VHH binders against Tensin homolog (tns-1). Designs and how they scored, part 6

Target 1, 170 residues: Tensin homolog (tns-1), of Caenorhabditis elegans (h2l045r38to207)
Amino acid sequence: MKDRKEGVQVEYITSRLIVLSCTSETSERKFVESLLKASQQIQNAHNKHIRVWNVSQRRHDISSSLDAIPFGWPSETAPSLEKLCTICKNLDQWMLEHPLNIAVIFCKGGLERCAIVVNAFMRFNAISATDDSVDDRFSMQRFSERFLGPDGPPSYKRYLGYFSSLLSGR

## First folded at step 20 (VHH)

Design o2 (from n1 with S31R)
Fold by ESMFold2, fold request of step 22:
Structure o2 (fold): chain B 170 residues (1-170), chain A 117 residues (1-117)
Amino acid sequence: as target 1 above (170 residues)
Amino acid sequence: EVQLVESGGGLVQPGRSLTLSCAASGFTFSRYAYGWYRQAPGKQRELVAAITSGSTLYADSVKGRFTISRDNAKNSIYLQMNSLRPEDTALYYCAAYEDWRYKSDYWGQGTQVTVSS
């Protein structure tokens, strides 16, 4: 196994979907330092084709380092189904706008909230008539299972099942 | 030494069935996710079926005809291929993923499947 490094890490889920996250134990100094490095890394790789959604607590003191759309909710809670639907539509629209566009999900405080969004996006893609590759579905499935488990906690599993029902109109 | 060894390929008539096997050795089998990929001459390698501990996934081109499965006791992954078509002709590879990261950690050398009369 590989331990997660302290500080903000850049991790690709698919070739077009990045998770930008750090553990809740990361010191403020390490967080600020590593966030700048991570932001520079993704800009160097993808230039103006990035868009960032922050799924954690909004931070006004870091806006110069990371320009992120505030979309967060409290840790260890579930977001509203409306919020999940909205972010999935935004991710899909961004990806469709230009083939070079890269979506970044940012979270200070672990990967669980990122995994909820990625799982929701997998369900969104499965319902929609999209050109989503099976490779991308496989990559997202592996990420989701790593951080939510194969079945996930029963409450998250039921919650995300309700999300799928909402998408299909049930 | 980590190895993935595919077997079960061969020449088969259209409409018939074939089962591919992938034997894994040198690592903890049950913690990995696995994919069956194929590559026809002049085409890019494509994922056709995948299995995780909690799910299976299929490319649209094979859904309903191919079934992936795993046997943790035998450290093996299987691909049951039914209603084979000439378009299924390809070199089939098994791949293993240690974690959720984008690229495969391990690849086999492949087994040839040829569908013709």
Scores: ipSAE 0.560, ipTM 0.851, lowest interface PAE 1.6, mean pLDDT 83
Fold by ESMFold2, look of step 20:
Structure o2 (fold): chain B 170 residues (1-170), chain A 117 residues (1-117)
Amino acid sequence: as target 1 above (170 residues)
Amino acid sequence: EVQLVESGGGLVQPGRSLTLSCAASGFTFSRYAYGWYRQAPGKQRELVAAITSGSTLYADSVKGRFTISRDNAKNSIYLQMNSLRPEDTALYYCAAYEDWRYKSDYWGQGTQVTVSS
């Protein structure tokens, strides 16, 4: 039985969207060491075209390894609709600023909160006049469903429905 | 291990309809997401339609004309293609994704669709 996963993992959701995560079982030493390696990997691949949003608890002791914008909320909870709207606007602005720009969503403690942001971003893009490929949408949809479930709790469906309505002005 | 077998391709006139089928064999059919891809000679393979447990997705070029569906009881995925055009001519593949990551776990051999007068 595997009790825990290896430290910080770098995973591409699309060619321009990376999730950076580790499980809560990861020790602090493994976390710090693997975060540095993951940060260097991303920097080597994409240099100045990286912006990181931290959707987990803010960590001041790792700022030199990963300079992340704090947007976190407690695990096992949903973020405010205002926070989701702000994150989506920031992601969209970053992506529009330069075609080489890469968005990184960081979460210490699994991928569930990352999936909430990715799902919200998918809904945000659906009402905008942006060019995204069906391949990117398929990849983001599969990621979102893996960690949020296909049917989800009724509150989750209602919550994201409200978010979509807010975006459309309804 | 999932195996995918496409069928239903053929030669059809423009404006006609065709239904492609993809029979999956293995275990846990409902855990997978599926995509129909096509590749015309000299072109890159492209995703045409996809189905997950919660959604369906379509390329702009086929939106409104093609419909993807699944039947979990029959372990089958379908592509209904209406109002076919010569530019729809391609080898059509079914692909299955066990995980959220990019790489498809399984591909079929493909079925040829030719739209010509």
Scores: ipSAE 0.519, ipTM 0.833, lowest interface PAE 1.7, mean pLDDT 82
Fold by ESMFold2, fold request of step 22:
Structure o2 (fold): chain B 170 residues (1-170), chain A 117 residues (1-117)
Amino acid sequence: as target 1 above (170 residues)
Amino acid sequence: EVQLVESGGGLVQPGRSLTLSCAASGFTFSRYAYGWYRQAPGKQRELVAAITSGSTLYADSVKGRFTISRDNAKNSIYLQMNSLRPEDTALYYCAAYEDWRYKSDYWGQGTQVTVSS
């Protein structure tokens, strides 16, 4: 990864979708202090309208400070299709529940797993009747292509193709 | 300097077609994502079509009628607008995006499309 800012970073993909991430090289001390800062930042901005999914290794400090839902899988691997379908349904349900609701994808260990979830969510939205902003789709597409673009891992591209096929071929 | 120049606008009758062009210069064209936006008088700017390296996207109001494309050899982005309606009347401009994280977006001056009898 070329971007080596230490600590948890808060990055908006859309007005309603946030990625919280840090590199694997972040020290434990820096991680804990920056996690608390990031948690406060998003709570101050959005109050009670946040929900966090952790797509990395479960940790007590992440669960307690962010009330994060565990949905992780090992880095450098693909998640099960069932897991992707479940998180997409959960994201969709949360966003439909209230227009102010903000989904947060958390990953300790880079942005790759976040990009897989965002790409899957884009594919999920494409087959659903849910009205989705073209601006949001464009923003998610640009984020996703950072990791899954023309020279992204072919296995992830094929995997996400299978996911899309299952959604539409049922 | 980065520059985007739109062309191809004009006055057309409902049901007819127009092709808008956006010529890009001052950067590596193929590395960017592009969007066509429009703004009618008194309304907010809206995205109508976008193209990335791997996908095209359309607003529901233009889907099936508008087609975005690009030609990397000519450093140009196009918007083919078919079955034009009076509601499509607006100033159309293109935008270029380098990165989602750090907004490095660039905008053209726009080209007017007027759909009227």
Scores: ipSAE 0.469, ipTM 0.821, lowest interface PAE 2.1, mean pLDDT 83
Fold by OpenDDE, fold request of step 22:
Structure o2 (fold): chain B 170 residues (1-170), chain A 117 residues (1-117)
Amino acid sequence: as target 1 above (170 residues)
Amino acid sequence: EVQLVESGGGLVQPGRSLTLSCAASGFTFSRYAYGWYRQAPGKQRELVAAITSGSTLYADSVKGRFTISRDNAKNSIYLQMNSLRPEDTALYYCAAYEDWRYKSDYWGQGTQVTVSS
């Protein structure tokens, strides 16, 4: 696997779904500096059509820099089904409001939490009236599996299976 | 040297079946996800089927007709194409993805599929 660069990285999962994250080894100074840079990059590219969901711990600097909505959950736990449903609905609603709207999922210290949300959103879209392209689905699937598959936490895979069952009415 | 080599293309009549193969070499096959793309004359390249470690995905235009599969022991992926239609005529490409990023790591040269009566 390709190593991630130090600092906050802007990564497009799809043309409208971005993940922001840095490695856990990133220094606080580098984190703050690179976060500002990443924020500016996204703002320049997408202007007013940006909404950010922070799925890591609440931080004032993150909220102020990215105007991020706090959606984190405690460490060593899975997010509640309610929280996943809420974030999926929020993402979907935002994306439907305007075709130029983009969603940013931010997590400090790794991409695993982002993968949980992306996977949940993928499952949500599969049963909703939304028509995602096969390219978008493929990208979301690869991203999810990279961090939740064989090299990821099995407990999250199981949990997301339950989430899928819930969505399907089972 | 890294290679993706497609084969199995040809001329077939509508309603017939065809199986494409993509043989990979020069990298660890099992670590990659794969996609079958096609490009018809005058059209953009499009993803028709994809396979990850645990899932398969299909374009709406080929759902129920095409099946993508992989054989890690043979370092190969396949595309079983049933009920072929003239609109399936295209150059078919195999692509390999090491990670989750948008761009593929490797592409084949393609194999031509022509569906005509």
Scores: ipSAE 0.818, ipTM 0.938, lowest interface PAE 0.6, mean pLDDT 90
Fold by OpenDDE, look of step 20:
Structure o2 (fold): chain B 170 residues (1-170), chain A 117 residues (1-117)
Amino acid sequence: as target 1 above (170 residues)
Amino acid sequence: EVQLVESGGGLVQPGRSLTLSCAASGFTFSRYAYGWYRQAPGKQRELVAAITSGSTLYADSVKGRFTISRDNAKNSIYLQMNSLRPEDTALYYCAAYEDWRYKSDYWGQGTQVTVSS
């Protein structure tokens, strides 16, 4: 990864979609410190228009600091299709409520789980969203491919296929 | 030295085709995603087409008409533009992205495409 720093980093995938993650090598002290900084940064930028989805394991400190909605699943695993669909719907609904709303996907750990959500959301938007910004799609695609691969492993490809089918009502 | 050099632009009549090329050097070509942007006079720069390792993306305005491709062996990106329209007139830029972040790592100088009767 290009110049990834220790601690929680604020990364804009799109202008309205942020991912937060922290490497496993980051100390707890640094994690907490950087999380607070990240939280403050986002708060200063977006104020009341922030909603956070935590896709990592539940932690009270994280939830408290970010007021994050718990949607976590174990690392190296795929979330249930239902959960993924719910996340996408929640993201979409939040985005639709106000044009200044931003969504934050948070994961303590690698960005893979965030990538799963972003990939799913990209697929969701492809069938539901009226806003078809090629810039946003490009960003989401690059992010997804970076952490999941262009097609992902065969099993994941199948998984995404199932998800797409679910979204399409098939 | 990192370079992106666009070529292939020119003056064409509406309905004609044009192929733009972007030759990259100075970095590991295969590690990057690429985009073709264009900027018309008085307008903002806009993404026209993009290519990652496994996907291509297009602006709605060019879907079905433009095709972006890459040749890793030649360190080059291409934009095949068919059915050109006057509104396609712009300076076209090639951009390279090493990662998923919004900001591109490298830009070319651009090649002018003018579609006019």
Scores: ipSAE 0.796, ipTM 0.924, lowest interface PAE 0.6, mean pLDDT 90
Fold by OpenDDE, fold request of step 22:
Structure o2 (fold): chain B 170 residues (1-170), chain A 117 residues (1-117)
Amino acid sequence: as target 1 above (170 residues)
Amino acid sequence: EVQLVESGGGLVQPGRSLTLSCAASGFTFSRYAYGWYRQAPGKQRELVAAITSGSTLYADSVKGRFTISRDNAKNSIYLQMNSLRPEDTALYYCAAYEDWRYKSDYWGQGTQVTVSS
């Protein structure tokens, strides 16, 4: 496996879906510094077509740097199905507003929460009217498996199953 | 040396079947996800099928006709192509992905599939 660099990293899951995160070992100084850098990088690349969802604890510096929408949930818990639905709908709506719009999922301290959202969004797209490419699905799947496990933890597997059922009206 | 070697391509009539193979060497096969791509003349390369540790994915154009599989013991992936159509004519590549990142790590040289009456 390739090592993750220290500090906030900008990494594309798809051409329009970015995950932004740093390891839990990242110092606060490095975090702030690298966050600013990451923010600038994304801004330079995508200009006004950027929206950020913070799925970690709310922080002023994150909000100010990225104008992030707070969508975090308590630690050691799964997000509510309602929250996931809301995030997915928000992501979808933003993506549909303009073809150049990109979505940034931010989480401080790891990518697991990002993976939950990405997985949910993948499931959402599967039943929505949006035609996501097989490439995007493949990338989202690999990302999800990397950080949630091939089958995911049993609890999350069930949880995501419930989410899918909810989406499909079952 | 890392290698991906495709085989199994050829000339077939519409409606026939082919099985492509991709033999990997030089890296830990089981740690990778894989994809089959194809590129027709004058067209962009496109992903047609992919396989991860727990899932398979297909392009809409090949769903129900193509099946991707892997054999870790043989360090190989396969693409079973049924009900072939002229539009399936392309150079087929296999690609390996070590991690979740968007870009692939390794590519094969490709095997030509030609579907023609």
Scores: ipSAE 0.821, ipTM 0.938, lowest interface PAE 0.6, mean pLDDT 90

Design o3 (from n1 with G35A)
Fold by OpenDDE, look of step 21:
Structure o3 (fold): chain B 170 residues (1-170), chain A 117 residues (1-117)
Amino acid sequence: as target 1 above (170 residues)
Amino acid sequence: EVQLVESGGGLVQPGRSLTLSCAASGFTFSSYAYAWYRQAPGKQRELVAAITSGSTLYADSVKGRFTISRDNAKNSIYLQMNSLRPEDTALYYCAAYEDWRYKSDYWGQGTQVTVSS
């Protein structure tokens, strides 16, 4: 894997799904600076069609910069299935409101939590009436496997399996 | 130096089978995900099938008929196409993805598949 640059990075998973992440090694100063830059970049590209979901620890001091919805959970842990369902529903609702709307998943401290959300959202979309493109599904699959593993930890595979069962009413 | 070369295309009758191959060179084959796309005349290019390190996915129009596979030892990707239909007629492309980014890193030149009576 190519070395990630220091600071907050903007990554398009799909044309409408963006991951905004920062490595844990990034200094606080660089984090804030790069976050502002990233925020401006996204703002310039998508204007008023932006909504951000923070899946990392809540930051009150910088919340105004992204106006992020707080859905965070501790690193190296799994969110509750209820929380994950809520995130997916919120993402879906936003994406359906307007075709130009984009969703930003923000996480400070790595991409694993983002991968969990992206994977869940992929599974959510699979049972939704919405006609998602195969390209988008492929992109989400690549992203999730990159950070969760193709087989992932068995615990994650089981967890996501439970999530799928929950979605299908099983 | 990096190349994706498709082969196996041709003219076939409906109901027949065809196997496409994509030979990759110039990069670490096993580190990439791969996909087959096709573009019919007057239509947009569409994803047909994709393969990651642990999963495969297919367009609805080809599910149950097409199978994507990879051979790391041969640095090759394959698309087995069964029960071909006239609507499968298109130029078929091989694509390689090094990471999770939305855009592909490499494309082949394509191989023509024509299904006609």
Scores: ipSAE 0.326, ipTM 0.726, lowest interface PAE 1.4, mean pLDDT 87
Fold by ESMFold2, look of step 21:
Order: C-alpha cells, then structure tokens, then sequence
Structure o3 (fold): chain B 170 residues (1-170), chain A 117 residues (1-117)
C-alpha cells in the first residue's frame, strides 16, 4: 500500500487499459532502465496496437522509449475539464477503431495523475454503459480508489462528480 | 485460507424478492472488493453487481431491481433481488478481489436462484 517496487511498473487495469507508473523516489538511472524494459514488454505483447498518453507534467519523460501523446498539466492543479473530456474521447475513439487496440496511461512520479484519468474514463464509459462494460468499470473503480477511496481528497471527488454532470449535459 | 460461502437461493415466483448472502472468512474482509456474478445454463458467467470501498456498480439488466451491500462487522456481502424475472434464473457466485487487478482469484461455490411460475 505504501511501498511499491522501485522502477516503472506495468499494470493492466482492464484487458485493454494499461497504466505505466513509477514512484517519485525512483532514481533516474533505474527509471530509464525500467522504462525501456516496460516499453519492450508492451510492444512485444501488443505490437503496433498501442497508444500512449503521457500525463506527466514534463512532456519529454517518455519520448526515448515510446511515442506518447503529451497530455500533462501543471503539478499543483487538477486537469481542466476540457482536457479530461478530450483524453476520454481520444481513449474511447482508439478503443473503437480496433478490438486489439490497447491504451496506455503514463505518469512519472506516482499514481495520482493516472488515478484521476482512469476515474474520469470510468465515468465517461458509464454514460454509454452496457452490461459488457461493467467489469471494466469495476476494475477502473478499484484502481482509482488507491487515490480516490473513502479517505481520499474530497475536493477531487467533488471535481470528478462535476465532470460526470458535464458528461450528462447538466 | 480464503473462503466464500453463498446462501439464500431457492425457487421463487416472478415479481417476488430474494436476498442472497455471502459469508467471507480467512482474510481481512474490509480491505477487499466484492462482486456477485451469475451463470445461466448454456451462458457465460456475467457480473451482476459489485461493491468497492467507495462505490457500487450494477449491470444494466438488474439496475433498479438489485442492491448490493456489505456488513464489515459480519464479514458478509448481500444481494437484495427485487422484482425477479424468469431471466434472472441462474447460479449466483460471490467473488472477492484483494486488489485492483481485473481478475478475481477467489470464488464461492454458488447458490441457485430459480424464478418460475
């Protein structure tokens, strides 16, 4: 719960959604080494069916290992609702283009940014919910609760509730 | 050793209600997420309802009719099934998830629910 292994970790949130993250305490050398290893693992498993969204503040953290779409925001703020909506639409469009397509969310420096994006995507999926998507939403909810559980910051919970209202047209 | 034991199944008439229970043992109950799945003959197993530390989720086919809940003091998970229909007929399973991984390692034996006139 408090101590994750050093280096970049590859975590499947759903069968088609991967989070790449590392702790803020990871040394730069370990980061570079483990990112190359994680990149090779993902590319070997999924070939050209991957697309990476880099939600780290610094857009260049991953460029040497994987082509990534920069989608970060300033470190002290929540992402804009427009940015959340845009990344969710991009994720959804990618998933719809091909059944083998895999989305990867990357953040250097902890899981907070990834948890926010995964929670937003779970709420986005709920708008067009079908029975075959409820397992994925359950998995996304469990992952996001590492940051947004009952003891998590109430302000982010309210913010994501507002995002849900925006999606429903309220 | 982790154990999940379902109970409360049976034969009921359409439109009636039934409450399923799942007793959990062999682990710290409050740190897990739980789900009810069902499998009708000849069908694939499907998620019906799920409960995490912060939320509940439901399949569209049962939304508004079924309610999942848990009682951490009793180490038990419940499924309240209202307005039952013949298509709800299935073997119902409880599953436990120790972390955020999308697959469960722990399943009960199941309890049969039959909805028939």
Amino acid sequence: as target 1 above (170 residues)
Amino acid sequence: EVQLVESGGGLVQPGRSLTLSCAASGFTFSSYAYAWYRQAPGKQRELVAAITSGSTLYADSVKGRFTISRDNAKNSIYLQMNSLRPEDTALYYCAAYEDWRYKSDYWGQGTQVTVSS
Scores: ipSAE 0.335, ipTM 0.736, lowest interface PAE 3.5, mean pLDDT 81

